VHH binders against Decaprenyl-diphosphate synthase subunit 2 (dlp1). Designs and how they scored, part 6

Target 1, 294 residues: Decaprenyl-diphosphate synthase subunit 2 (dlp1), of Schizosaccharomyces pombe (o13851)
Amino acid sequence: MSFPFASLLKRPSAISSLLSLKKPGSWSSILLKAVGVLSRDSRWHSDLLKMLTEEMDSLNGQINTWTDNNPLLDEITKPYRKSSTRFFHPLLVLLMSRASVNGDPPSQQLFQRYKQLARVTELIHAANIIHINIGEEQSNEQIKLATLVGDYLLGKASVDLAHLENNAITEIMASVIANLVEGHFGSRQNGSVGLSNERTILLQSAFMPAKACLCASILNNSSQYINDACFNYGKFLGLSLQLAHKPVSPDAQVLQKNNDILKTYVENAKSSLSVFPDIEAKQALMEIANSVSK

## First folded at step 28 (VHH)

Design w7 (from y2 with T28K K106R)
Fold by OpenDDE, look of step 28:
Structure w7 (fold): chain B 294 residues (1-294), chain A 120 residues (1-120)
Amino acid sequence: as target 1 above (294 residues)
Amino acid sequence: QVQLVETGGGLVQPGGSLRLSCAASGFKFTWYAMGWARQVPGKGLEWVSYIYFGGDTEYQDSVKGRFTISRDNAKSTVYLQMNSLKPEDTAVYYCARYPLYEPDERMDVWGQGTQVTVSS
């Protein structure tokens, strides 16, 4: 499932038209609807589009300059560009930021922090996708370039984190980087390290959205109760997504088991949202969770 | 109030079996991994086993193949089936909750423990 987020964000006026073109209840439709929720507030929509577009363009420009428009760059970034989770984490951050607001509307400064956090998550995600797709079959030049590009993105993410001037968030999001790397090592050892499958999934995919959602809540100075809910939504959403994207087992028993597990994860994600007021952002998050099982 | 209550401990002969149960209350059980730890008098607490959200399990090497952890989410209960018990398994066994905010995060809630004694 390709996330048409990039195109959608560039044309806010086309969101309604795009929604009409997609099958109701489809993943794409649900995401478009979620984007629409943010778009109704001009600050959220414009900020997201501007932030993501400008940042990615700037980064691409810089890298192209350094590499003298090396065509390998397209190959290296292809896994990210084609990723179904492209810009997904920023969307979650913004939705959670909105859902977890308690009291007065966020200040402009706080909006900037939301955007910054969203950008950080996407940079980390992009870096991770680039790094994990490095293979031994690739040329040394390609390997080197991929490594450097990923590292550069992580560096940028680190700088952005520092600018948030929140040590808790910095620590949490920095740990995501470590988690992703650890998860990658675990997968190579074909289970020799004795890590459970769920542990591996947590490291490779679920901690990212979990901690991103948590950080969104932290920015709002939410209670521990709300923080826990945000974390668990992201965690179980991440687990659900990973499981839902696994190849279907030909074994009926395995299939049933996986479906049961998926149901559990999705229900846990949904249950975590019970702490939020009934607003459009919550509904969007709910629909996202529901769409994973479909 | 968050609470864990262990049951099923007792005295058994070497080679015998016990099944421990831990009833959880006061929190969303399905949001947590659950596990067992044990403590021998005069020694530190050691983890024995834990079970994740979807049912994946991990075991300490010393109990692999002998112990089985399971959970019933509907009953908010975690179990430890202990087979082929050895004298060295003698300890107080504690049920614990694992939030797993971090991969190596420690248990944050414990039961009162149940005594397991393996002796001829």
Scores: ipSAE 0.851, ipTM 0.936, lowest interface PAE 0.6, mean pLDDT 88
Fold by ESMFold2, fold request of step 30:
Structure w7 (fold): chain B 294 residues (1-294), chain A 120 residues (1-120)
Amino acid sequence: as target 1 above (294 residues)
Amino acid sequence: QVQLVETGGGLVQPGGSLRLSCAASGFKFTWYAMGWARQVPGKGLEWVSYIYFGGDTEYQDSVKGRFTISRDNAKSTVYLQMNSLKPEDTAVYYCARYPLYEPDERMDVWGQGTQVTVSS
């Protein structure tokens, strides 16, 4: 394998843009609108966001202690701290867990497992943002620290996965890391700027939400049919967001083709939800998918 | 319940063309990547072509420029247009579905196949 464009591996705009919100109706706005469909009697999203904020603050404090408040750490973590994609995957996990639950309402114990899975997704996401923002223009010390901080976050994710005590979930979520790496190498192997590579966006952008949604369904002990639907919602949502974020083509035929494909991806995401009962979480997931093209 | 049915095979002279069709049923067709493989006489099974959910395609080097895979999601059908056929293309052609969770893994469902024979 050759790396003739080593700097392309470190292009956050090409890779991390899939996790950012589009300019009109930012991702935070889309999430808030979708979460607003949830009942006031449900505090799941508030509890999740509080826990994630406290966890990330604790991890940041630990890293500052270990490094004697190294000033480079602020620069290394800034891409994640300023990202509009913070908490996107955790909220997606919470919504999908709620939508795919069967039988009795989830126990507090099951809800804690949803939050643990959500935390895994955010830790992997944060590590990926920190790692992909390593550039050749940075000092060796900055590169080393960014590598170590990202590795620490992945280590914490691994502990959380072990505590879920589910081998399938552990393997699936660990494979997201492999997907991200394969996507980076795959784009270099096939990567001419301007050639579409649906496989590349699947690996770099769609497997993360797909596998997060799948694992949420697995925690509920759902049937294979439900698991498949959850996976596909996340997959086509991720594909939709990447395609919608691409620059608008001045070529009318390319623009129309991309719009048609985007419409198909959004409809596939929405049709995946037909297997769920009509509850607030399903309606929130539908609103997220509808909002991609708005 | 999941089923793939190939049609369109037959005998053709070198340089000729055939169009294979694959009707899919029993699953959410638009959710899956699809492809074609072939069993060449005296050789093993080999991959021919791949088409993603949004229409991106990949081809084995030996068929690039001669074969075109396409899909019609409304009809749940995959096609393989084969042009400039050579005797080396003689094989049983199988339509295939790729796994939902790992679309770059080996095919997980395929049909009974259709014979293509390229002979003078």
Scores: ipSAE 0.547, ipTM 0.810, lowest interface PAE 2.2, mean pLDDT 80
Fold by OpenDDE, fold request of step 30:
Structure w7 (fold): chain B 294 residues (1-294), chain A 120 residues (1-120)
Amino acid sequence: as target 1 above (294 residues)
Amino acid sequence: QVQLVETGGGLVQPGGSLRLSCAASGFKFTWYAMGWARQVPGKGLEWVSYIYFGGDTEYQDSVKGRFTISRDNAKSTVYLQMNSLKPEDTAVYYCARYPLYEPDERMDVWGQGTQVTVSS
């Protein structure tokens, strides 16, 4: 039974055993390794991820209660639950938060802020997945429910942002919501409005990890130099992931071009990590970037 | 020090061609989108062309089909090939860097500019 990544996050002790069951170098394997790094390097970070999963489950329970266990809820959330990117952004936030620490260990309060930021990213991601999967083939009831659930998650994210009491982070992460929606509109117009493919990818996917990583760095009061590095890591990681998941072109020239672009993105992501000390968190981030090119 | 240096401007007859170059230094070139803007005396700055990280390009409608932007990451250089030049293209052309922290394409660094004059 291929346990979804999310389920594994609740059982850190089982990560080692589960890694042996996964194909080496697979996306799941790389993520599990990264989680393992957090567990070894910082018990607090591992605990935060676990807590986050529990909180998300709790939220799901609340929504179920509100909907009187409407079976449509399972349908509208299925794309998110089955997503390979579930809890990916939180993992990045936590890794980046660890990598960008300079000086004294983070306070308990700061760890709570990391968790909160991580939760914000996951809530936004969940909402986005639910909303973008709304289609005309769905019933009106399903459309309504999906809209409301997504909106609720965005609302929850907004409240969490407010509780961070950081206006810069609030503005940055709030803008991600707008970016995702704008990107969604752009994809529908991919013929008339003339948006570049890269711009569309930035809006639809890459700004999320970019801004998430940036905010993790901001929480650490890092220098602009470090902030820029964090942002660029997330940006190029997001760009690379999107490109890697595109269908392979039958045109050899196009394929080669895309491979060259992918290489550029991955190298840029990796180069951004040069600003960090050689710690396990950095290595995990490096491996994540490398996994996209394989 | 972050620097952008434009070259290749000059006087050309209508229908002629010019190739502008912009040499970048003092920053990680590949992390940034690059572009060209131009300013006619007495008018505001207008964007001309934009090139993203992977090489996607955008053009102002007035230059589409005539201008081509490209970049050489190994040389940290961005180019603007200008063909079929018109008197209306007369302006100071600026090379610009775009960090793209936001999708609104704000430039944060630009060069001193190079004069392009199209006249018979």
Scores: ipSAE 0.865, ipTM 0.944, lowest interface PAE 0.5, mean pLDDT 90
Fold by ESMFold2, fold request of step 30:
Structure w7 (fold): chain B 294 residues (1-294), chain A 120 residues (1-120)
Amino acid sequence: as target 1 above (294 residues)
Amino acid sequence: QVQLVETGGGLVQPGGSLRLSCAASGFKFTWYAMGWARQVPGKGLEWVSYIYFGGDTEYQDSVKGRFTISRDNAKSTVYLQMNSLKPEDTAVYYCARYPLYEPDERMDVWGQGTQVTVSS
């Protein structure tokens, strides 16, 4: 429940020691290994995560000022602050940027654009987590505050998108917000239109990593072939993560079907990486995909 | 060199059954959602069925319970099993692929079509 992921990223030299203390193949171990790969040749990932942590702290401080330190703010932001998916999409952006330039370090200018894209993905993710955890069991004050906080984060993401000055990336990342909203309406108990299980997962969980990976590739001016592969990796990774987190069914037929589908999703994610040379960033992306089904 | 080739059309009696096949080539079949549409005489093109990457399906209301879409990823083939056929099902049936980035949008690749005729 209280994994100190962000604190560990500020001390990349300690990552190897902590990997030795984790269960082999655990999700935390795989993520720490991926961070180690990114930190080996540069501080790109640690610098990004420091920036993101400081930005989120600053935004939280601003909201406290506006709300006169409303005590509900801590409860409203807790689902994001305790989420195991915090900073995951920024990790994917950096890994894809490293893999798609054949492991060469990006220019400082290009790295600044990757950081801005990564920040957009995390702001949208944070807003979504805060919004989807709004329930009718909360007070009207809690609902209003959570809505406004999430909207504020989306506003910040929109400014960052404008500053990237790339119409394709702006359109793609803005469409993620629409995907998340459509998926949420489709999954509601009341008013649902009965969307298929895969369509719901695609909208709620897969388009974000897919489009984040695609946009990282677009920033590299990659070929359409590479763009398609990056998108497909993120799509099937997102599908596999959501399917793997479903409760284990006691029905043996449903369990076997879910396992077969999960294997297919993971295989598709891994096969997408064949477009990259065999370097550490590719291997980290492979290990992330492998960890979902193990 | 993306191709979709339909087979299995023909003439059947009302109440009969027919199975259409669509062989796909020139692309990573498992990456894409697939579907069927039909051109009904005197009417425009209409959607029939959809199958996602992991096998979830959707159907037009008029064919639910009578038609079954399926896919075989190992053979890069999508199927449409049509049972309890009615004269209203008479059409040219097209296999189609959905775009990678927007799988709920306009189909981006189509086959040549196969004629299905339901008549006494």
Scores: ipSAE 0.545, ipTM 0.823, lowest interface PAE 2.4, mean pLDDT 81

Design w7 (from y2 with T28K K106R)
Fold by ESMFold2, look of step 28:
Structure w7 (fold): chain B 294 residues (1-294), chain A 120 residues (1-120)
Amino acid sequence: as target 1 above (294 residues)
Amino acid sequence: QVQLVETGGGLVQPGGSLRLSCAASGFKFTWYAMGWARQVPGKGLEWVSYIYFGGDTEYQDSVKGRFTISRDNAKSTVYLQMNSLKPEDTAVYYCARYPLYEPDERMDVWGQGTQVTVSS
């Protein structure tokens, strides 16, 4: 059974029944806690999460039309459709946008820009997942379709970035695409010249949430100090999630080192939030970070 | 006031060792990647080593196996242990901080430097 965010938002009581789908500390558990916070503030969840689900369904429908319902399309999109990390970055954008202000609710126009940024992050994520799952085991047609579908999603992200009318955000989000590509190729190099483990995780897993949180703060016209804190929350959250998801090493010294590093990353993520007022969105971000260590 | 202060330079014979220290203040040390660079006499500035937030390291080829960078987050200090020193290692050594958003870019804060001289 797939995780239906839109269905969950239409039936809030269903959130409680889905809390046992994954073990604590998993990506799914983290997403469920964040959705729970957003569901209690219906302005946010009815606008964003419904839009994201319908947008992805619409994009998939358009691709089906262009390919004459090619049966390979389901196979090439399956890695994204079954990913437990769907909508993670949009949720971070929404939560960080709310947490990094101390004052009145955002105008309707600013709120629309948060939603557009959230869409950009999910489109880039979806494209990345589809692209990195291309392999030699696939047919030439599968490879071509996966490439084109990922490119289409990046094209949609580019349009959304243009509509944000913010050059800094465009530059930052474009750099995320470059980070993901560099990290992917770096991890494929096995010799002594390959990327370090921490650099690989930074490129593949940490820059995306870091820059998503930074861009949310930029939309709020926050101070440099607030921007830095938002970036560092996303960075250390992304580092911690990837390290926690990593296969357990049989070497006891490596296991201890990784556990110590994980605790450091989680504490750095949590301490970054000290710049924000103590409101529900901050509490949700804190709970997300705490869930990684469980 | 963001500051990096290097210590530990000096005169040493070939094959000897030195440990450079860099005390950092005025910023959240654990958020930043750190590194060392050196100004070699008659040549330009060159990168020496780099250390990430969680302790992973990278080194220039000419110093691999001889130099070790480390960090102590509790003391906000970066170290460079330099072993098997050669006359070619003679330089002014600078501690540096990397930019928060692009830790692979140019170093954004520099210390005043400490002289290392390797001669017989």
Scores: ipSAE 0.581, ipTM 0.817, lowest interface PAE 1.8, mean pLDDT 80
Fold by OpenDDE, fold request of step 30:
Structure w7 (fold): chain B 294 residues (1-294), chain A 120 residues (1-120)
Amino acid sequence: as target 1 above (294 residues)
Amino acid sequence: QVQLVETGGGLVQPGGSLRLSCAASGFKFTWYAMGWARQVPGKGLEWVSYIYFGGDTEYQDSVKGRFTISRDNAKSTVYLQMNSLKPEDTAVYYCARYPLYEPDERMDVWGQGTQVTVSS
């Protein structure tokens, strides 16, 4: 029974016990460990993640209320709820926020900003998953509902961005939305747009973690050097994850090529972390990157 | 200091071949997509080819099938094999770095260029 990562985030105190139930080295295990690191390294980060999960649940509740508990809502949100990347971006944001701290410990206000950024990423992610899973086979009602729900989540993300009062972050994260949509169109037009596979992956998935990590660094007023590192970590992590989740090619040559590419991405992600001090947050990020190649 | 240094240009007859090289320094080469652009006198800069992080490539239509871009991460070098050269390929060729912070953001750094002349 693969407890969704999201459910585990609601019980940070139980993380240690839950880890024992997970296969060592599994994605879930690694993420849980990362959450644990946040708890140890910064009590507030773990709490922030928990709060985020509660807020997302609250939003879901609100939507359910609006839809009068329409069963279609469950269907529409199912891809998101079952997603292995649920709350993954927020986790990255928090880890990067910790890793990229330069100087004084973050203020409580800054922690709130981390949470806001984390929430933005999750809202965008949720919206994207909902939207991309809209199919022609669905009823008009379902299509409408999915569209509206996704749009609502994007709206919420926009509000959160505005509250950050950082134009740079607003622009960056807003662009993620555009990237995701563009990527979606590109995948449908494989013949005409001539986008490379890597380009497509960037648009569809990798820009999200890249820009999320970048924004986390920006919140800390990090140097350009650190910002770039954060961006590249997220970028290559995103590229790695997408590639790793692709169906295995029956062609041995293709498989080998993909493995080589994956290795390259993972190594680049890891190399990006070299700019950070040797703290637990860095180690967690390293383990996350390493887990993709396994 | 970020540097891109192009080499390999020259005079070649139509149908001939050249191999351009670009040595990169001063930055983490593997973090960037690399590419080539060219400029004909009196004309604007046009992209020729890109190579991404994992080795995917893109080409301008006019050079597809004739040009091949490659990279050596260990040497921080990008190459452009140019075959079946045509007079219209005559240009200064620039090696360029592509950070790809945005999908529409193209090159942010380029070299001094190397002259390629295709003439009978």
Scores: ipSAE 0.860, ipTM 0.944, lowest interface PAE 0.5, mean pLDDT 89

